# Designs tried in a protein design chat: VH-VL binders against Gas vesicle protein F (gvpF). Part 37

Target 1, 213 residues: Gas vesicle protein F (gvpF), of Haloferax mediterranei (q02231)
Amino acid sequence: MSDNLYTYGVIEQEDIELEIDGVAGAERVYTVDYRTLSAVVSDIDTTDPERTDEDVQVHNTVLQHVLEYDGGRTVVPMSFGMAFKNGRTLKGVMRGARRALRSALNDIEGTVELGVKIITSSEGGVSHDAIRADIGDRLSELSINETENDLFSDRLVVNKSYLVARDRRDDFDAAIDTIEEEYGDELTVQYTGPWAPYNFVDIHIGADQQRGR
Key: E = the ipSAE of ESMFold2; O = the ipSAE of OpenDDE; V2 = 0.75 times the mean of E and O plus 0.25 times the DockQ between their complexes.

## First folded at step 21 (VH-VL; framework fv_concizumab)

Design r88 (from r83 with heavy chain D107E; at its last look DockQ between E and O 0.72; V2 from the best seeds 0.75)
Fold by ESMFold2, look of step 21:
Order: C-alpha cells, then structure tokens, then sequence
Structure r88 (fold): chain C 213 residues (1-213), chain A 124 residues (1-124), chain B 112 residues (1-112)
C-alpha cells in the first residue's frame, strides 16, 4: 500500500521474484535495479521496521534463499532494518555506495560463509589447544579465509566463521562429518550456513548515505 | 543475591603497580566470563579486560595490553586485575562485571551485574 | 576502535512524558549469527551501571516495559515511554560486536 522498500542485500543485476515470507509479513521478495546492481527488497509499511527475533530470522532466511536460488549467486548482505521510502531513494543510496558494493561483490564472488562452533563435553576430555590445532588445520585448508569470534567459556573451543568457495562446500561438509565421527562424544558441533559472507565484507551505509530513508 | 565487591584501589605514582580483587557471591562463579570496566573522572566508561569462565581466554584493548593482566581463582570465587606501568590516564573507578547468561549457540555479550567499584588514582 | 556517539548529551523531561536517546556507531554492528551486540546501561546517581537492554531490543530481567530499544546498522535508540523519578541518571550505550568493546559518552536524564 506504500512505496516503502525493505532491503535485504545487493546482487549483480538480475530479475528475481520469490513468493516467500519477508520481513513484516511480506509475501513477495523481488529486485530493484540500479545499473549493474540489483537490491533485493520487499514491500513494507514503514521506514523504521520493528526489530523482532522473528523478523531477524526472516531477513536471514530470505538472504539464504537468494544465495541459493536458481543456481546461486553472490550476495552482499545488508543489516536488518534498512528500509527506504521509495525506489528512487533506494537507488540514490545504491548510487552513493556503487563502488563499495561492486568491490564487495567482486571480493566474495562464488563464495559462502559457514559457521562452526564446538564445545567440549567436559573440561577434562581433550586439550583445547590440541582440538583447535587439529580442527583449525583441517578446516582452514578447505577455506579461503576465516575469522575467530570471542570465546567466553572454556568449554567453547572453536567459534569461527569460514569463507568457502562453493565448489569446496562438499569437502567442507565431509570434513565436519569426519570431525564429528572422530571425536564422538567428546565434542558437540554446531555447523551453520550457508550465509551471505557477513564477516568477509564491510559495506558501510551510514548516516551520510541514508539521506531520505 | 548476586554480589561483586572490588578492592585494592588506591593512590599510586606513574610507573607503579596495583592489584585489584573482586569477590563474587550468589552465583556459580566458574560458569561465567568476567570483565573489568573503568570509569574515568570525565565519566567515560572503558572496557579494560575480559576473562573466560575457566580462565583460558583473555582479551584487552590496546590501551592496556601488555601492562594489565586478568586472572581468576574459581575455587575462591575471585577475579583479579594486575595493573603494571600505570599512567595518569589509568586514573578511574574500576568495576568488576559479570557476563550475562551464556548460551553457546546464541551468544549474549552484556554485563548484567556490576560491583560498586574501587578507585585508582595515578598521580605524581 | 568503534566510536559510539550519543545524543543528546543531556535531557530534561517532565514526569510522565516520553524520552528518546540516540546512539550512533562509527561502523556497522551486525554480523552473521545475529551478532548485533548493542546494549544499554543506566547509572543512577551514586550507583554502579545496571543493564537495561541487550541485543538492541531485549529488556534485561526486572526492567520495566516502558524501556524499549530499537535500531540497526549504525543507528540505535533507547526510548522511555513515560519517564519516572527513578529513571534519573546517565544512560550509556555499549557495543560488544567488535573488540575493543566501546561505550557511548553518556546521556544525562533529569526530571524538570
């Protein structure tokens, strides 16, 4: 009913329309073009959407669908809550960020992000250093890059994000399966993704670029 | 009742050292990461150190890295901050803070209980 | 380091009226896994800081529902729907998404 657009991310120019759940009860996700770029959007009744656990999950789910839709593509993700009063305003923001968006798309071309968290079953089961070295070597060999997240519990021995080429995804999956088999009851693994590579791009749309939001 | 009580503050000359302590009670101390946060005379809050629940992982901002160390004794429910090579800009009220509930799969990075603070003054 | 800028620096509010505090980060705070670790603290006169809001919008235990948090990316807001005398103090935002963890400069709220 309004012209407002909620934005999920940016891709190489492509016409996409998906009949899936979107933020704030939207039922359609589609693209708005600006030159060689497309913004992935849905309709929304406000430019200041409420941040709820449900809608944050919907935002991430939409990006996962776009990441894998019709053979997959490279996706530069946006923060939750990026909504604009109309397509002209959105295109103005894309124009201001065009070079940064293009650079980000090039940097992450053909990749996904995978998350790995591992906790020990007990404090006395295995050495944290030995686990980190073994798993680190095996997963790093299968990835392009990695980041380490802060460790607040000594039972949490791995908390990493990995940038992985799509054609190495099966090898990465197999490595996770092998780790689970080899360590058995000593470890619990959470393996998540694919994600648009949030931790491996830094596209800032700050106050200076959000005029007309 | 969850309580954190800091001690060990005082007056010290530049280049000197102090060791701060934080006594914890009312919760299972060994299950929680702990933090030190300081409040300057200008009322700015500055994160100073973090230590994981068992003590294996520590984190510091560059402003204190190499000069401060953080440790804990889970048998005594105690947290410590060793402050070496003190500078005038380290003058502050130092708070001990408890990490909030930690879900391994849904992280929370908030400090839910703070002590009453201990004052450190570094002056010539 | 991520700079957290709060506005206004001080706020005088008639009892029962709403208040709003802005916190703006110099860099985006989100990552995958919903890692928007933006918190709000209140330091009442003569007291230590107390946690009000975590994860941008989640109220800490015991915090009245007149406090709400919102925002995304670089722009965050704390709202008090009806200010009461007990709400007087200095409000700080804090980000824990990226080390070093950093606080805003504070917003003093007074009753007039």
Amino acid sequence: as target 1 above (213 residues)
Amino acid sequence: EVQLVESGGGLVKPGGSLRLSCAASGFTFSKYAMHWVRQTPEKRLEWVATISSGGSYTYFPDSVKGRFTISRDNAKNSLYLQMNSLRAEDTAVYYCAKHTYYDFWKEHRAFDVWGQGTTVTVSS
Amino acid sequence: DIVMTQTPLSLSVTPGQPASISCKSSQRLYHSYNEDYLNWYLQKPGQSPQLLIYWVSKRASGVPDRFSGSGSGTDFTLKISRVEAEDVGVYYCMQATHRPYTFGGGTKVEIK
Scores: ipSAE 0.713, ipTM 0.880, lowest interface PAE 0.8, mean pLDDT 88
Fold by OpenDDE, look of step 21:
Structure r88 (fold): chain C 213 residues (1-213), chain A 124 residues (1-124), chain B 112 residues (1-112)
Amino acid sequence: as target 1 above (213 residues)
Amino acid sequence: EVQLVESGGGLVKPGGSLRLSCAASGFTFSKYAMHWVRQTPEKRLEWVATISSGGSYTYFPDSVKGRFTISRDNAKNSLYLQMNSLRAEDTAVYYCAKHTYYDFWKEHRAFDVWGQGTTVTVSS
Amino acid sequence: DIVMTQTPLSLSVTPGQPASISCKSSQRLYHSYNEDYLNWYLQKPGQSPQLLIYWVSKRASGVPDRFSGSGSGTDFTLKISRVEAEDVGVYYCMQATHRPYTFGGGTKVEIK
């Protein structure tokens, strides 16, 4: 069996083993330690995994499980496709990126990312600007940070990601419920998460590190 | 067949204005965001403008912001680019481009159809 | 602005042989839930650009399976398993994760 390791994300040092589906058909997700850090990994037979919609979803699902497992933890997500030749190579990458990883963990400590997309059921009606402003204000008060996605459809009213403290998650959920109650006849809300903070972490792990060069 | 045809290019002096048009056919125009992309004489591609499916949202890079406006007439299947205060660095072939996917639940940020382009030359 | 760097600048390939083009971004391109908005375009001589790959690895309609895209984070690759005469042109990568959307400088592919 190949010693290759697929990596999902990095957490504070912790021993985790989960019997869940992983990328490329893995059935076990576990941690590989480097000092005070742990990489969340699964076994894989290649260092260049094929990007499929299914495996991208699996990648995200694994991260969600880790994020919420046993009371939850802070997770620095890795981009899809980060596979290494073996544990030694992975640890080497972690060593090189240790400072950045620690900084990232500190920046997103105790937080999750939530996605909010709101569309109109029909054209016309209540002003999108007014709705956007109202909803934006409500959710902004409950979040640490936010990012706005590009709006390519006029049916989109809101398309944002929010960084939310874990202890404020219930408040955020309640706010979403209230919004749905108030605007439910005219709007459809897609509320997703919790996610590892994809939009709020900046870590550079290049292809050279991935290939052990 | 999906087709985009640009027009309105020409020679203009610095500080002048020009209006480009793009005629769309072969697809439901009103469902898709549209874009303008230009290619410099050095063959570099540069994003110029984006407009949402119904025209409510527009985006520009800083290089053209305040000088260019993008609009559309969905009834006429037409896209427009109004260029004011033109500069020498605006010299390029201007392409209109179709957004790949209109689904509001899933973003596809690519340009799947391009016109043949119209040439804009800004020179004294 | 995100800077897209392509290598090599030019590539001369014998017909039937593989080709590989690299595109590096100055920052990570995943935005939401591993949605990397990295695209590849081909501009054949005397033509407008045409979409080859979107979302790093998805082939556009009508694109032959000899074209494949891969990568993650800041490193992306376009591969042609067996180059044909019709594949001659300039290839551009593009990121659409953050405004302004930016293109690579292009890679010219020629046949030996």
Scores: ipSAE 0.798, ipTM 0.906, lowest interface PAE 0.5, mean pLDDT 92
ESMFold2 (binder alone), look of step 21: mean pLDDT 90; pTM 0.938

Design r89 (from r83 with light chain D36E; at its last look DockQ between E and O 0.84; V2 from the best seeds 0.76)
Fold by OpenDDE, look of step 21:
Structure r89 (fold): chain C 213 residues (1-213), chain A 124 residues (1-124), chain B 112 residues (1-112)
Amino acid sequence: as target 1 above (213 residues)
Amino acid sequence: EVQLVESGGGLVKPGGSLRLSCAASGFTFSKYAMHWVRQTPEKRLEWVATISSGGSYTYFPDSVKGRFTISRDNAKNSLYLQMNSLRAEDTAVYYCAKHTYYDFWKDHRAFDVWGQGTTVTVSS
Amino acid sequence: DIVMTQTPLSLSVTPGQPASISCKSSQRLYHSYNEEYLNWYLQKPGQSPQLLIYWVSKRASGVPDRFSGSGSGTDFTLKISRVEAEDVGVYYCMQATHRPYTFGGGTKVEIK
């Protein structure tokens, strides 16, 4: 069996083993330690995994499980496709990126990312600007940070990602419920998450590190 | 067949104005965001403008913000780029481009159809 | 602005041989849910750019399977398994994760 490791994300040092589906048909997700850090990994037979919609979803699902497992934890997400030749190579990458990873963990400590997309059910009606402002204000008060996504359809009223403290998650959920109750006849809300903070972490792990060069 | 045809290019002096048009056919124009992309004489590609499917949202890079406006007439299947205060660095072939996907739940953020382009030359 | 760096600037390939083009971004391109908006375009001589790959690895309609895209984070690759005469032109990568959308400088592919 190949010693290759697929990596999902990095957490504070912790021993985790989950019997869940992983990328490329893996059935076990576990951690590989380097000092105070743990990489969340699964076994894989290649260092260049095929990018499919299915495996991208699996990648995200694994991260969600880890994020919420046993009371939850802070997770630095890795991009899809980060596979390493073996544990030694992975640890080497972690060593090189240790400072950046620690900084990232500190920046997003105790937080999750939530996605909010709101569309109109019909054209016309209530001003999009007014709705956007109202909803934006409500959710902004409950979040640490936010990002606005590009709006390519006029049916989109809101398309944002929010960084939310875990202890404020219930408040945020309640706010979404209230919004749905107030605007439900005119709007459809897509509320997604919790996610590892994809939009609020900036780390650089290049192809050279991935290939063990 | 999906087709985009640009027009309105020409020679203009610095500080001048020009209006480009793009005629769309072969698809439901009103469902898709549209874009302008230009290619410099050095063959570099530069994103110029984006407009949402119904025209409610527009985006520009800082290089053209405040000088260029993008608009559309869905009834006429037409896209427009109004260029004011033109500069020498605006010299390029201007392409209109179709957004790949119209689904509001999922976006690919790619340009799957390009016109043949119209040339804009800004020179004294 | 995100800077897209392509390498090599040009390559000459014998017909039937593989080709590989690298595109590096100055920052990570994933947004939410591993949505990395990295596209590849081909501009054939005397023509407009045409879409080859979107979302890092998805082939556009009509694009032959000899073209493949891969990569993640800041490193992306376009591969042609067996180059044909019709593949001659300039290839551009493009990121659309963050405004302003930016293109690489292009890679010229020629046939030996």
Scores: ipSAE 0.802, ipTM 0.907, lowest interface PAE 0.5, mean pLDDT 92
Fold by ESMFold2, look of step 21:
Structure r89 (fold): chain C 213 residues (1-213), chain A 124 residues (1-124), chain B 112 residues (1-112)
Amino acid sequence: as target 1 above (213 residues)
Amino acid sequence: EVQLVESGGGLVKPGGSLRLSCAASGFTFSKYAMHWVRQTPEKRLEWVATISSGGSYTYFPDSVKGRFTISRDNAKNSLYLQMNSLRAEDTAVYYCAKHTYYDFWKDHRAFDVWGQGTTVTVSS
Amino acid sequence: DIVMTQTPLSLSVTPGQPASISCKSSQRLYHSYNEEYLNWYLQKPGQSPQLLIYWVSKRASGVPDRFSGSGSGTDFTLKISRVEAEDVGVYYCMQATHRPYTFGGGTKVEIK
């Protein structure tokens, strides 16, 4: 009890301590080192945290703070709910995943994820293709990579996640502003981020690592 | 009461065609994406098709892409699956299913109401 | 395609006892912001599938609170705290994070 660690993500080895809200009412987020890596953690009274909307949001907010804190850094995000009984167990999991974690950190170095959703006041049709092509070309040129999410409503014209270099964020922001000005009330834009690149990391840390909790 | 009722199943030879229908009632049909899911004789469930609420966007797995088309008529509260170039492995019970509530900003991505199913048998 | 592996394939449970079903995906099911589109369905004998759980842990409308879902990443669990006679049937997990959307092979739950 009191030894349990809730894990948010992994960064290059660095000492970080933040006095912010964490999962399950934690009030401090800090790092646990393993060689050249650090896990971002908080204290928790269970190894089986309840998955609530509030705590999922807290988890993502913690990662966002770490992503931007003190000039920013590369963050490999973990899924919600990875809690370990003590630091030894956590370090054992990091040891087993060390090569995958290193590879992920290298792959996303210096990047953030930005989310874009755009809906129209009109139903779909041929204008969807023109709008999608116009906006797609403009934003894709400013990004390293993108993923398209499925479209379940004809009013949803864009639903994409973009991998963007940190030094291109201002250009991306400006492009969004320009799109909003050009289309006016014909479109409603939701622009979110920056996030740790959830959609652009292929790292597998599964239940076997968690079973040592 | 939300209801989905499939029809149009039957016995067809390989290479044949069949058109399935799904009649919807008890909800505003045009607000929801719709899906087709099939259950094989081995009781495996397989997603077959998705269509957006207005019909502009459709999605299929590679196993049926190019052979199946999905459509809807929102004025008639009806969903359709046109199946061409049928193969033995297409033998299944076909269900239509309703997408859950869709918020443009947050998607639940679940199928909350399923029809009774209609049986398609592809045999020479 | 993401393969969803369920264990056990079959489960016989004494009425009133707990049950647990595992669903393991071949890839992580994160989409955005820890939104994991992992659902559970129950198909009772002679019936169509019905939604039990969406978003890993959210109970669908009208589903009793003895059903709970948990997990993340690649490993997910459905628990029934006390199995009742009406819970008999085949349970399927389903991921809708990545196309093609895929179902697990099913777990048959029976009463002893």
Scores: ipSAE 0.674, ipTM 0.861, lowest interface PAE 1.0, mean pLDDT 88
ESMFold2 (binder alone), look of step 21: mean pLDDT 91; pTM 0.944

Design r90 (from r83 with heavy chain K106S, light chain H31Q E35N; at its last look DockQ between E and O 0.79; V2 from the best seeds 0.00; counts 0 for: grease 19 > 18.9)
Fold by OpenDDE, look of step 21:
Structure r90 (fold): chain C 213 residues (1-213), chain A 124 residues (1-124), chain B 112 residues (1-112)
Amino acid sequence: as target 1 above (213 residues)
Amino acid sequence: EVQLVESGGGLVKPGGSLRLSCAASGFTFSKYAMHWVRQTPEKRLEWVATISSGGSYTYFPDSVKGRFTISRDNAKNSLYLQMNSLRAEDTAVYYCAKHTYYDFWSDHRAFDVWGQGTTVTVSS
Amino acid sequence: DIVMTQTPLSLSVTPGQPASISCKSSQRLYQSYNNDYLNWYLQKPGQSPQLLIYWVSKRASGVPDRFSGSGSGTDFTLKISRVEAEDVGVYYCMQATHRPYTFGGGTKVEIK
């Protein structure tokens, strides 16, 4: 049996065990502790997992579950593919990255990431600029931070990620509902999340560390 | 067959202007964002400009912002790069490139087709 | 700007042997839905660049299965399981997570 551990993210020290689908067919997600930190992990038979669309979704789903589990918590997400040889190696990586992880946890404490994409069904409707400005103002007021993604289609009006305080999530949801009600005849809204703050944390874990070197 | 053909390159003095064209064929031009990428004499690749499918959105790096403009004529299946205030460091082979498939919800953000390139030389 | 660093600068490979190219980014390339916008291009001698891999590991149309991409965060790898003569050229990684989009310096692959 392999001792390899696939890692999803890092949280404040907490004992969590979930019977949910994990990457590469795992059926149990649990935590491995290092001091005041816990890594969210599952067992895996390789340190170089194949990147498939399915497992990428599983990775995100696991983190989403952890994010919302039992009242919710702050989660520093790890990128897909972070697998370690064993618990000792993982703890070593956590040790090396402890300060960065703690800093990240502090920066995103009590927050979630939300995705908003808005597309128009056809050209000739309300000015995209006006719509963008209106929606932007509404959602910016309810968020701590935001990122703007590239717009490669003229039908794409909004493509943003928002960092939102958990206690303001309901307000944000309500704002989205209002936007859909107001513009729903002309626009389609894709509202996704809550996610761990992928776009608002910067954790650097090298490949050598990942491989236990 | 999907094809991109650049034209308009040449020799120009510093401070001069040049307009590049790219003729597209083999795909629905109006559905895809288009890009300009240049390769320096040192063989470094540099992103130069992006324009959305309908032309409403344009993006530039700071190195060319304010000097270059990107435009397109979807009726003519044509992409353009207007280069003003040219500098020696703008010397390069300029490629037009097609954006990969975009379905609104997922974007690959890659360039799946490149033209043969047109050479721009800025020299006194 | 995100700096992309490729290693090695050049690689000489015996036909039929594997090759591996590393690409490191100065910043994390993660986006929503866990998509890292990391691409690989090959520029064969006297030709324009051509897309090999997008989204870290997805092969472009027509690309042989001997090419594979992997990695996450800041560390990415392109592998060729069995190098062929037609694989000679310069390989470039590219990040498109943040503007400006940036390329690696290239890795020249030659046949011994």
Scores: ipSAE 0.667, ipTM 0.873, lowest interface PAE 0.6, mean pLDDT 91
Fold by ESMFold2, look of step 21:
Structure r90 (fold): chain C 213 residues (1-213), chain A 124 residues (1-124), chain B 112 residues (1-112)
Amino acid sequence: as target 1 above (213 residues)
Amino acid sequence: EVQLVESGGGLVKPGGSLRLSCAASGFTFSKYAMHWVRQTPEKRLEWVATISSGGSYTYFPDSVKGRFTISRDNAKNSLYLQMNSLRAEDTAVYYCAKHTYYDFWSDHRAFDVWGQGTTVTVSS
Amino acid sequence: DIVMTQTPLSLSVTPGQPASISCKSSQRLYQSYNNDYLNWYLQKPGQSPQLLIYWVSKRASGVPDRFSGSGSGTDFTLKISRVEAEDVGVYYCMQATHRPYTFGGGTKVEIK
C-alpha cells in the first residue's frame, strides 16, 4: 500500500472531493492544501504512471470537471504524469513553486481555453488572408489572449487557441455560430473546449522539484 | 516505399548561392508539409525550413530567414531550398523530411521519412 | 528558443542490457489537446535519422516495443529495455511545440 498522489492541477484553496474516474483507475479526486493553494489529486500506486492515450484523456477530463464543478473556478493545469510519493512531498513542491503558481492563477483568473480550427472547402478560390483578418478581429475582441499554431495544410486557414473570460463564453459561442452561418459551405469550423488554459500558463517545475519514480 | 532523394549539394564559396532539390515518391506529396533539416560536421541537427502541403505557409529559424527560400512543385513531386549569401556555418548535410500523419483534428508533428542527404560545403 | 539538453553524451552497453537517455527542455512543452510535440530519432551509422517516438510516448510504425518514451513538463526519457546490435547510433530528441523547432545534442549508444 502506498500514499502516492497523482496531481492534475492547482486551484485557489478549496476543499473538493469528486467521485469520478481518475488516472490509473482511481475513483476519487480530491484536494490537498498548501496555504492559499490546493492541488487536485487522486491516489495512485506509483510515482511513474504509464502514459497511455486513455489516461491522458482521463487527466484532461478530470481537469474539465474541476474547471466546471459547482460554478467553476480557475485551474492551473499540470502536464500528465506528475505523481508524488506522499502529501508531504507534494506540499514541498508546492512550497518551492508557490510564487509561480500564484502568479499563474492570477494571470488566468476566471478564464478558460477554447480551440478554433477553420478549414476551407478547397485549397484555393477564397482569400485566406481576408478570412483570417475577418475572423481574427471578431474572435480576438472576445478574448483576452490567443496563440497561433503552425499551419501545415493550406486548407487550414485558422488554427488558434483563445484565452476567454468565463463571462464572455456565450458571446464567443455566438460569434462561432454566426461565422458558421455567414460562411456556410465555404468553411468548416472545429470548435473545442472549454479546457483549463494549458497554452497560456508558463510554469516551469522541473525534475529537481519532482521525482516521478 | 516512401522515398526522398536530395540533390544539388556541392562546394561553394562564402557569399555564394546553391539550390537544393528533393524528389519525392511513394506517397501523395501534395497532402504533406515538408521540411529541410541540416546536420553539421559536429553531428548537430538543425531545423532549417518548413513548407505547408500546398505551399502557402513557410517557416524558418532566424539563422537562415531572409537568406533561404523554400518552395515546392506538387505537379512534379519536388521540394526546393534556395540558399543565398552562404556562410561557412551553413556547411552541413541537408536532408529533406516528410511531415508525419496530419489531419484537421490531429497533428503528430514529427518527421517520419528523411532523404539520404546532400552535402553542402561552404569554404574559401 | 527552447534548448534541449540530452544526457548522457554517450553510453556503452552490453547487448541485452537496458539503456536510458534523458532529454530536458528549457521551457515546458505546452500540451495542446493532450499532445506535447516531443520526438525521438535514431541515426544509425551511415544512415539518415529515423523517427522512433512522437508525442512523448507513441512509437512510430514498425518501431519495436523495447523502445519506450515517457516524461512530462520539461523532463523526458527514452528507454531501450534490451539493447540489440542494430540499436547502435546517435539518438536525438526534438521539440516541435515552439518555433524554432530544436534538437538535443545527441546521445551516442555503442556496444561494449
Scores: ipSAE 0.643, ipTM 0.854, lowest interface PAE 1.1, mean pLDDT 88
ESMFold2 (binder alone), look of step 21: mean pLDDT 90; pTM 0.938

